# VH-VL binders against q5qx64: the designs that were tried, part 4

Target 1, 184 residues: q5qx64
Amino acid sequence: MESESHWLWLFNTESGKLSVKLSDTDVFDTPYKPSQLVNIHFNEQMMDIEDATTFQIVSETLEAYPADKMPCAPQNAALNATAWCRFGRPQMPQSWHFQKSDISEWPLERRLCELNSGFDQGLFLILDTDDEFATCLLLSEGMQLSAIKSLRQYHVIKVTLNRLLPATVDLALSAQSNWGQQLA

## First folded at step 1 (VH-VL)

Design f4 (framework fv_fasinumab)
Fold by ESMFold2-Fast, scan of step 1:
Structure f4 (fold): chain C 184 residues (1-184), chain A 122 residues (1-122), chain B 107 residues (1-107)
Amino acid sequence: as target 1 above (184 residues)
Amino acid sequence: QVQLVQSGAEVKKPGASVKVSCKVSGYTLTELSIHWVRQAPGKGLEWMGGFDPEDGETIYAQKFQGRVTMTEDTSTDTAYMELTSLRSEDTAVYYCATSRYYDFWSGYFDYWGQGTLVTVSS
Amino acid sequence: DIQMTQSPSSLSASAGDRVTITCRASQGIRNDLGWYQQKPGKAPKRLIYAASSLQSGVPSRFSGSGSGTEFTLTISSLQPEDLASYYCLQHNSYPYTFGQGTKVEIK
């Protein structure tokens, strides 16, 4: 699904709520608090070309994933991902919650991954990578990190690249193309 | 890596105000939650307040409410703690300390400034 | 306010000794507790977070345990460089509160 040019970012300074106005009767609320966001000095702001591009890439990524295995509504995830890419505050790494992976390199084209806390294994969308870290958005309904801590759906976390695991469905689909092997 | 550098020692008279700075390097101020902790000579550590990124608000300990103001200048990556109506019992080393995360797991004072001695005497 | 009580207030031990410091919270704080070391004239340094997790770069002779209201910091084999004051901190609820501190001296 494509982002419409008339979609608006809404920010309510009193409630602290960041939303997307899709139509006169349809408003999507993000779960993100003002303290998690930057550049929110507006009441209404047009979505720009960068926002539309992010929404398109994420929507295409999620819609290609098998519907019966997708733990979230793809369009909700795409809207939240676009909101985070536009307004999300930079995250500090929290890699110690997660087990190291045996994968020596992560393919840049892979935008879905899993992380394993030892308590749970969650499905994430990769929003951004650099040469050391990945910024990941939780697609699963929740993820237990420890006996006392859990991530909520759509929570954004930053980890070192050696924490990323191939998505379970990608392993099944890519078995025919030597998924998980070193660069040929 | 995060480094916090505080302003130099201050000597103030009772009733005056002091403003201590804490300059962040290695990260941007927007990536950190800055808290302030003081220590009177020969005494223990006392939490004064800090920024709560989940609520987007600065929280002050009741003992300092009405006398302390904590602010940030994101353009210079500098945090400030201003204490007014100084008394002799406010003589202490004042520390800025940071949490790197929105939650408490791995953060909460994993980096500290070197401390600023504030002496209040007549 | 949550009160944090440390025991003992001070101790003197020999190199190689096992040292235990206890911290008690006046109400349940789960594992929202850190341990901090402060050497004379220096800023504090975090040793333990989440009650039992060792801070990167801290020697393995330091360990933390406990949950709820009773917590311990253990130094399995005291070294001369461990001369310091040790503080627990609860960050379960505002205001955050430190224990009164334990001064560790080497004989």
Scores: ipSAE 0.000, ipTM 0.470, lowest interface PAE 12.5, mean pLDDT 84

Design f5 (framework fv_fasinumab)
Fold by ESMFold2-Fast, scan of step 1:
Structure f5 (fold): chain C 184 residues (1-184), chain A 121 residues (1-121), chain B 107 residues (1-107)
Amino acid sequence: as target 1 above (184 residues)
Amino acid sequence: QVQLVQSGAEVKKPGASVKVSCKVSGYTLTELSIHWVRQAPGKGLEWMGGFDPEDGETIYAQKFQGRVTMTEDTSTDTAYMELTSLRSEDTAVYYCATGLRYFDWLPFDYWGQGTLVTVSS
Amino acid sequence: DIQMTQSPSSLSASAGDRVTITCRASQGIRNDLGWYQQKPGKAPKRLIYAASSLQSGVPSRFSGSGSGTEFTLTISSLQPEDLASYYCLQHNSYPLTFGQGTKVEIK
């Protein structure tokens, strides 16, 4: 829901792992390793206002969806999204793993999408878009891309916009709204 | 924390085979893309082959095709490189090197200490 | 195969000097290039990935630049411990290919 003013980014020099210190007894480990991140030259750094804003927006976005239809805890996804937005290294597009969609334009208000590898269809949070690409964070517990290759939960990928599929949860909410309209 | 430990130095005669091992610790072998690189004395680095996690296949440099075999034993977290029909020109330090088998795999975060293979009559 | 041409083959410089090593690809490789340092008797270690990203734990005096076919590794203020051979590696396509190396000596 909200970040504390005293939340700290922690970088473990032994493991190379980025973490968030939420309290004296609560440390959240991100799955991101140094090779996925821009250069980090601190051991500790306070979250700034942009970090807090990113966390709040992502947390509120995910909490708007029914809990039983989300494959992750909103707070965990929001912490990982905030970490990626702050420190994530720019990704090269890897669209070839995914089926093309029939969608010509993506509604900017839709922050969730699905991608179809032919082996699996995963739910993603859209972190950023431009006129050609979307940067997507995997919310599903995993996603098979091929017989041999899989994405881990919270992995970030970049794809062309014509790979994005409407999230099933968004379609379900749209259907409920349309039913309500018919009864009104 | 990932550590790659290679087998010890070998001395072989021309025509023999050598099998170098690379034991993984601190991580599981199935999460790594193991490649092999050699270096002749006083010369540069030469890529021999490795596992391509994007296509899911082991690829060998053309120079070594037919003589090299790269295998993995996941039960012991050990990778192997076997080179057959050895020649004096194969005298080199052989390294295993790896990156994680994630979607954004990048070569060679981690290196073994190297194994010297000497081929002489 | 993509050919990586590295220059110079060797150089000698004084402590505090700015050193630049160049790597040229025979075809476009985007930013799929890494720089590796090999000290005498040791295995190589990665200094730079994605052409310009500094590996964690590597001193900030090292930097990489370039994209496509022309790449440079710069050491802004050479230190005695930087005595080593330096190699570029392209991973845009198989087979992976190294440059021939640049030997950096102090003095």
Scores: ipSAE 0.011, ipTM 0.491, lowest interface PAE 9.6, mean pLDDT 85

Design f6 (framework fv_fasinumab)
Fold by ESMFold2-Fast, scan of step 1:
Structure f6 (fold): chain C 184 residues (1-184), chain A 119 residues (1-119), chain B 107 residues (1-107)
Amino acid sequence: as target 1 above (184 residues)
Amino acid sequence: QVQLVQSGAEVKKPGASVKVSCKVSGYTLTELSIHWVRQAPGKGLEWMGGFDPEDGETIYAQKFQGRVTMTEDTSTDTAYMELTSLRSEDTAVYYCATDYYGSGYFDYWGQGTLVTVSS
Amino acid sequence: DIQMTQSPSSLSASAGDRVTITCRASQGIRNDLGWYQQKPGKAPKRLIYAASSLQSGVPSRFSGSGSGTEFTLTISSLQPEDLASYYCLQHNSYPWTFGQGTKVEIK
């Protein structure tokens, strides 16, 4: 589904979170609070062309996977990904003790990855990459990072490329592919 | 909205201990690292310590090592800082502050707790 | 420990003036630096993170620059409500250390 011209960014006055007004009766709350965001000096702001493009790409990417193998609704993940891509505060690389991967170069067509904290292994959507880092949005319902700390669904972290692990769902769907064999 | 609410002012004698609380609302402690910063009257800010998610342990500035203990109760979303063997030099406003995922940037601060140490 | 040195220690300026505060680290800290504003009687508030990124809700007259060992906070057009102490904080390595602070007074 495409965003409609009347979809609006706003802040929920009760929750304080960034929201998307889809219609007069339908408001989607993101988990993102003002402290996590930039460029938010507005009461209401329409989704622009780049927002619509991000929503469409993420929706279609996630909808290509079997629904019973995904931990989230594709449209919910796409709305949150679009919100972060537009307003998310630039992340500093996290100093987490994530498991290193043996992958020297990440295939750009692979938009899903997993990270292993030693306490849990979570499924992430890759929002952006540069030559050193990936910005990753948690798709799993949660992920334990340490004895005390956990990530909530849809939170975004930045990690070095050598921490990205192949997503189990990609390996399951592509067990006979060259990409899956290269990671073995 | 995230709020950090600290316990009230305390007056202690030298050699006593003080335990300051910091109640978090709007977030859960599982997503945050709480750090403690103090400020002596008329002086600047001084970092005391906080939880390091990378190592999974609480790190204390060496100046306070052996006298300070920082703990968290996730069931009540409350962080604590206990300072023992108080000296007159420990008279200060003590702040808790949130560090989101070990980022090093204090997003939210408590209102501060004045601890006065006098004979 | 990494020492953070701010200059000047205090300044007095008029509304509309451009104000610059510098912060120097005793060793390289990349861009692991934040700037904090503390108004009289209040808790500190973050203005800048990652040396140059403006915190949401902070007026655009505030900006940060620098990397490595030399950093600057600039207020392009000082306002009366900017009367405060300003602190840099490095979080590159433990222990985290603040600069000594810069007191900004409005004439």
Scores: ipSAE 0.006, ipTM 0.502, lowest interface PAE 9.4, mean pLDDT 84

Design f7 (framework fv_fasinumab)
Fold by ESMFold2-Fast, scan of step 1:
Structure f7 (fold): chain C 184 residues (1-184), chain A 122 residues (1-122), chain B 107 residues (1-107)
Amino acid sequence: as target 1 above (184 residues)
Amino acid sequence: QVQLVQSGAEVKKPGASVKVSCKVSGYTLTELSIHWVRQAPGKGLEWMGGFDPEDGETIYAQKFQGRVTMTEDTSTDTAYMELTSLRSEDTAVYYCATVPYYYGSWRYFDYWGQGTLVTVSS
Amino acid sequence: DIQMTQSPSSLSASAGDRVTITCRASQGIRNDLGWYQQKPGKAPKRLIYAASSLQSGVPSRFSGSGSGTEFTLTISSLQPEDLASYYCLQHNSYPLTFGQGTKVEIK
């Protein structure tokens, strides 16, 4: 989008959800309701430098991938990621839904991962990591976790690092590069 | 401040269903998540399920999947737990308990209902 | 599922005694643990949250300690009104799991 420095956080009066006012006639609704958020005691609030930085980093990260390989528009994912990083409430871990990985160290430059619930395998953006956990935002259009539970696009979950699987899109691009180098 | 008031005791035959209510006052159901915990006579506490405010989804313990349904009526600030295909092993006191949306996830079960005794006998 | 093993299952002590109840998780749960008191015929009441934080209004003789997999609830000077069952709860991951409980009686 054209001017992140003039964007405003507010709550949509119809949906009740956190939104970003991009212009007088253009409002982007996040899927996040007040009960999922913290520090939201405002009528409207300007995006600050940290918000702009998060939006820029996520936008650039996702735009580096071929558009036909991504399940979402980069700008939409970036706005939702920025909203969660600013206001998202801390998550309880949900690691038990997902296949274990033997990856002991996750490369910090790898911002995309997949999680496999046995019902579905979803593509996620890693928002944050600590020594034990990753906070992950679903980029796929949906993901079934069990017979009675599904995640909607852009929902955020927390999982142990040993649940992170390499993103298929990263593996495909790496394989092509390696083959090109091998044949040269 | 917060008070949970549950419906009265029920006696059911095997195979019947029961629907227990939990009326919230002092807060609204849009500010609190309600979870359900049961306790068979002389036994410990067992978590059944509840609305997960972090995901926006209701989660049930595996043992109750297919038999339990947890719903909310925000217009009356009342949560419900319906258990079907009752067995004698379902005889227990059923409690509702709160999980607030704010102030971190560590405040599990700040407030409890008084409990509803459900007796399943032939 | 995370298993919570609580010990002892019951104990009997005199007024003024120091009482210790332990709770062990089958995997690391950080400090995502609460302690609950249930008096006969009543609903449970939270005593401790975040493994070691005392709930407002709870007497200072109650304390919690531990992190990761080993946790302890201590009553420094047992009082007659402390006759109850005590439960730990992990809320690190679903399904939420309680310890099997410890019945505390005054002799």
Scores: ipSAE 0.000, ipTM 0.444, lowest interface PAE 14.8, mean pLDDT 84

Design f8 (framework fv_fasinumab)
Fold by ESMFold2-Fast, scan of step 1:
Structure f8 (fold): chain C 184 residues (1-184), chain A 120 residues (1-120), chain B 107 residues (1-107)
Amino acid sequence: as target 1 above (184 residues)
Amino acid sequence: QVQLVQSGAEVKKPGASVKVSCKVSGYTLTELSIHWVRQAPGKGLEWMGGFDPEDGETIYAQKFQGRVTMTEDTSTDTAYMELTSLRSEDTAVYYCATGRWLQFYYFDYWGQGTLVTVSS
Amino acid sequence: DIQMTQSPSSLSASAGDRVTITCRASQGIRNDLGWYQQKPGKAPKRLIYAASSLQSGVPSRFSGSGSGTEFTLTISSLQPEDLASYYCLQHNSYPYTFGQGTKVEIK
């Protein structure tokens, strides 16, 4: 599935969610409701080159991993990541839910991370980082944060960099590399 | 379409405080990150800090710690920057600008600027 | 803090000339860099975001390139209305920092 110049963003008033019209018969609903997004004032808006580039990069990144190790379809995650990058609101850090890691620097080529709430350990796609924070999209089918709170698949959160853990799938693929040494 | 309209020029004495406003239209304030940038006469741009309006998180540049406060009134879609203990070195044009945390939408809209003159 | 160094600090060129401004970061910032134009007496205007993406409404003679620590803004054919100061901004890490600016004058 490749992005097309005719793919359209729309607000699906029936579902209450931001959606992508892929064709006359195919509409993809994101899980993002208006309260999580910047103001949407359009009936339809074309995907631009940056949207298409984000979709392609995320799709290719996730497709490089074994399918049986990924909790989501790469194209679905890529559409949701593209939607968030285009329309998502800035997030407040939610670092208090997560175990600290001892990593002092995150390698730019590592686009996946895990976070550990003590109740669950979830797999995330890193959408953006700075010197203090990472914005992370949940790829796992869900993640329990506490006895009473859980994240749903594709939820976006912001955490301090000292919460990021190496993705298990990256550690397995890097068995003979020095990725593990960055945690020592 | 976002517009940022700032309050008018101010003249202050050393030791006074100034509070500059930035009214947002075209977007709800809770959907934007408002940042403040200043420019002394003949000098370059200097980032002072920014506010994530949805979450109430503020980050200040260390140089202004203890003297700057950035606040918002979501009922009027207005952001504020208050600078205290003014010195002659604080004479500058102060700008508000929009940002979104995600990499492509940083400082895409700017207010017209507010000249603050500190003189005795 | 990440230091952003621009070169040159000022330049003077003729209409139609190709102009290049360089911005260097003291550490890697990926493509978290924007270019801003400030005309005399006016607020800055974004020209380029994500190091190389042209802001809508900005003339195609402006382009950006680079990643990591070295970035360039190019004006392929300088026009009189391009008289301005140009600033790079890194938003990779707090505090966000601007370059010192490059003043562009027309001969």
Scores: ipSAE 0.000, ipTM 0.443, lowest interface PAE 15.0, mean pLDDT 83

Design f9 (framework fv_fasinumab)
Fold by ESMFold2-Fast, scan of step 1:
Structure f9 (fold): chain C 184 residues (1-184), chain A 121 residues (1-121), chain B 107 residues (1-107)
Amino acid sequence: as target 1 above (184 residues)
Amino acid sequence: QVQLVQSGAEVKKPGASVKVSCKVSGYTLTELSIHWVRQAPGKGLEWMGGFDPEYGETIYAQKFQGRVTMTEDTSTDTAYMELTSLRSEDTAVYYCATAPWYSSGRPFDYWGQGTLVTVSS
Amino acid sequence: DIQMTQSPSSLSASAGDRVTITCRASQGIRNDLGWYQQKPGKAPKRLIYAASSLQSGVPSRFSGSGSGTEFTLTISSLQPEDLASYYCLQHNSYPWTFGQGTKVEIK
């Protein structure tokens, strides 16, 4: 699915909802609260070409995986990823919840990763990386971080690159992959 | 470098309200979570509440619920803590401090200098 | 609410002594524990995070250990500048709670 020039970002000040109007009868609500967002001073705003590009890239990335191996609908994840890339608040790293990996240089072509909190291991979409950090969106239905704390589906966190683990779905698609051997 | 600078000391009568400010510099307030901690003279530290970006809500300790309001003005990078219906037992130094994003992992990396609030008549 | 109990409430020791302060949680908190130093008239300063990780810039004579419900802060060789109150904080669940504090005096 591709974004159209008439797709609109909607922000409801009373409810605090950021949503996407796809048509007169189809509105997609993001789970993001106003406190997690910036630049939300509008009632409606058209999606631009950068938004459309983000949506297309994420959709194509997730649709390449078998549906039974994904914990979310690709279009829902793509809409939420696009919303975060445009309006998501910059974050401080939360690396302390996660086990270290031996990886310091992440392959640019790998857009999925896992993080291990010791309580749970979640599947994430990598939205952005730099030399030190990765910004990751949770694809799993939830992830327990501690006895009390959990991340909700589609929440975004920032971690150091040495917390990223290879996604098991990437390893499963090719048993002969050098990717698994590098990390073993 | 991140710095938190608080408003000056206040003297209030019982029943009054006080609003303490915490100005953030070296970072934008949109990139931080601010919590408030108080300390009565000669006593220990007491957590009052703070904004949790993971849940998108401000969380208050039950003891202060109904009397405290914590707000942020991102245009001026200033956080506020307002305490109403002041009692003599509210005499304390009030601190603002930074908290981690989306988790309880690494709280209070940076602290304000403290604001003494004295409640007497 | 999770109650944090520190032992001892106060101690006096000489320069060079090994000092240990214990913090006990009323229920399991994993490693969601920090240690804070407060010198007279100053705001607190974090020494240890995640139960055992030393904060950058803090002298290596400070160390933390423990997980679950029992935690310790150790000062391997006490220095005069270590005169302060020390607090543990659990941030595993809301409300966040501090221990009552341990006052460290130098003889």
Scores: ipSAE 0.000, ipTM 0.475, lowest interface PAE 12.1, mean pLDDT 85

Design l1 (framework fv_lecanemab)
Fold by ESMFold2-Fast, scan of step 1:
Structure l1 (fold): chain C 184 residues (1-184), chain A 123 residues (1-123), chain B 112 residues (1-112)
Amino acid sequence: as target 1 above (184 residues)
Amino acid sequence: EVQLVESGGGLVQPGGSLRLSCSASGFTFSSYGMHWVRQAPGKGLEWVAYISSSGSTIYYGDTVKGRFTISRDNAKNSLFLQMSSLRAEDTAVYYCARDKGYYWGSYYGMDVWGQGTTVTVSS
Amino acid sequence: DVVMTQSPLSLPVTPGAPASISCRSSQSLVYSDGNTYLEWYLQKPGQSPKLLIYKVSNRDSGVPDRFSGSGSGTDFTLRISRVEAEDVGIYYCMQGTHWPLTFGPGTKLEIK
């Protein structure tokens, strides 16, 4: 009975956060509040084929990585990524939290990156890129930015491309393909 | 309904110019990379051009590089192909196609295609 | 540019019989991310192309399970386990690993 074509977007009445109803008894809660979202003029809305496509692509991308190297379940990350891509509010750049990298260009097909705050180095899924910025979703369980500030898992931020670092997991999987040499 | 509709094809003289349009509906156009693919009469498919979701990354096939310009207007859900210095060998049906790699500017396969618009370059 | 070749170019098949189409690339299609961006498309007479298979072996939405893709590196195969009348058309392989993207010449599948 469960499929992407039958899933519903709604808001959890207790938390006020965006959720996905997977079945009559199974609801997935995203961490995203209405204040972080656009186009929230609905009580419930069917997940369309575009949403289902996003979910499938993200799930497949993350499932290709070894489970022990990923800090999250692929389907959970994919549901949160789909929610942000559908409803997320445009982000202002927050590059000042992160150290600059020596990378002058980023291959658009590389979907994982890391960011280094000096306090922590987190793994992110790149949701969108252009020639100047990347919109990144935190896959790590958390990330410390400063002595008083931390990002929670699945938080979305926007940074300039010169903050992106190759994901350690991509370097490990691509050790014999020279990927690290291409981006270094 | 997810749909792509091409327009702007027609008869044009060698050396002339023509602008093709592709109108997208039923999906968030601004989240997808887009392609132009052509097919000459009785021949196979030839990839022409790609533009990323933001418009920042553009690639062209060797036969059209320097003569064709791909562009998009996300506010209008529209894709364009500006063709200049047209040659008889540019005669083809031109298809626009959506890249399956939603919102990342990545290539993943072309999952939605328009019906095509015919361009005839005649001497 | 990467040159794609297909064999056979013409494939007459009796209904219900299996069919196989071979595709070869002039260089490896393994991208640095470990993925192989090899697709199969079907163009039925008078229609636009339709994606069948992406990343070598993944069926696109709505594609029947009688279609399967396999292969690695430079050698790929599309198999149809039991050909139906609706499968008539021209099948194209395409590589997405290297810019510019390139299609094979096409294989025309027809019913005997």
Scores: ipSAE 0.000, ipTM 0.476, lowest interface PAE 12.0, mean pLDDT 84

Design l2 (framework fv_lecanemab)
Fold by ESMFold2-Fast, scan of step 1:
Structure l2 (fold): chain C 184 residues (1-184), chain A 121 residues (1-121), chain B 112 residues (1-112)
Amino acid sequence: as target 1 above (184 residues)
Amino acid sequence: EVQLVESGGGLVQPGGSLRLSCSASGFTFSSYSMHWVRQAPGKGLEWVAYISSSGSTIYYGDTVKGRFTISRDNAKNSLFLQMSSLRAEDTAVYYCARGLRYFDWLPMDVWGQGTTVTVSS
Amino acid sequence: DVVMTQSPLSLPVTPGAPASISCRSSQSLLHSNGYNYLEWYLQKPGQSPKLLIYLGSNRASGVPDRFSGSGSGTDFTLRISRVEAEDVGIYYCMQALQTPYTFGPGTKLEIK
């Protein structure tokens, strides 16, 4: 059965669950609770062109990495990233959980980073940056922040730029390309 | 490599019919909307037809409505344009082009090389 | 139908100089979602058209940053900050707000 390609945001006001209707039989559930989202005043709303653009950019970015190096399906991460970019509430910084990096500026082309809490090191997608902060979505299956606190996959946090670490996957790919230079 | 290749063009007399094909490779054809766009000799671009990724939504330009039929076969990665009641004004290079993935209203990011249709009396 | 017009139709430019092409629509292309459904395409001599700009101002993948799109509603501009020899061709604007989608008549950019 053919389905329409117009995806719909679905908000169940009773359960408080934000979802994406991809087809008549395919509904994607986001993990985001109403308290994490801006006020939503609809039962269904078509994804707009900004949503479509965000989804495509994130999907293509993640698909460029080898599947065995990614802890999540690119399309799932892209749907959650799109949901957060459209409906997510601004986050308060939580930089104190993470070690400082030696990086003074983050390259705009680098969309993946890692954060180290001392308990765990997680892989994140950078959703947005300004001159001071980065908004990061957890791609790893989970991340422990302290003895009593952990992040679930796709949780969004905000940190200062000096907490961002290069993603291990990017370093591994760089090592492969540079091995010949060591013999020159 | 992402590629679109048109075929089926040629010389046809007014009132005749012709079927154009477009073969897609290097991407998941069934996930993309498709367009036909034409260009008359020495003239500008004219959008001809659109078909959604599933094939359920179809739109035509006013000059071709009722005469042309766009269709697709996702299993064969192929797009078609059946042209009937051809006029001298239909003489053009015909391009197939894909829309961006997932969303039927987004722009044409990949184009074929074109196939020439000449309608001559 | 939405009618698209472009100015100038012929644009001779010295290498390294900036270039500017205007596109006007007979109806507003600004959707209630806040986006302008205006695209720019380049057709180089002997080649198929290539996407340059979509949604008014977004550069397509692989398009150099010397290309920029601006404008809203009915008046749009494509700018090239420093024209290079490979930029020669015919530039078309197109509205994608409603079917039938319509192209402008094209602007031929030539090196003088």
Scores: ipSAE 0.024, ipTM 0.543, lowest interface PAE 4.5, mean pLDDT 86

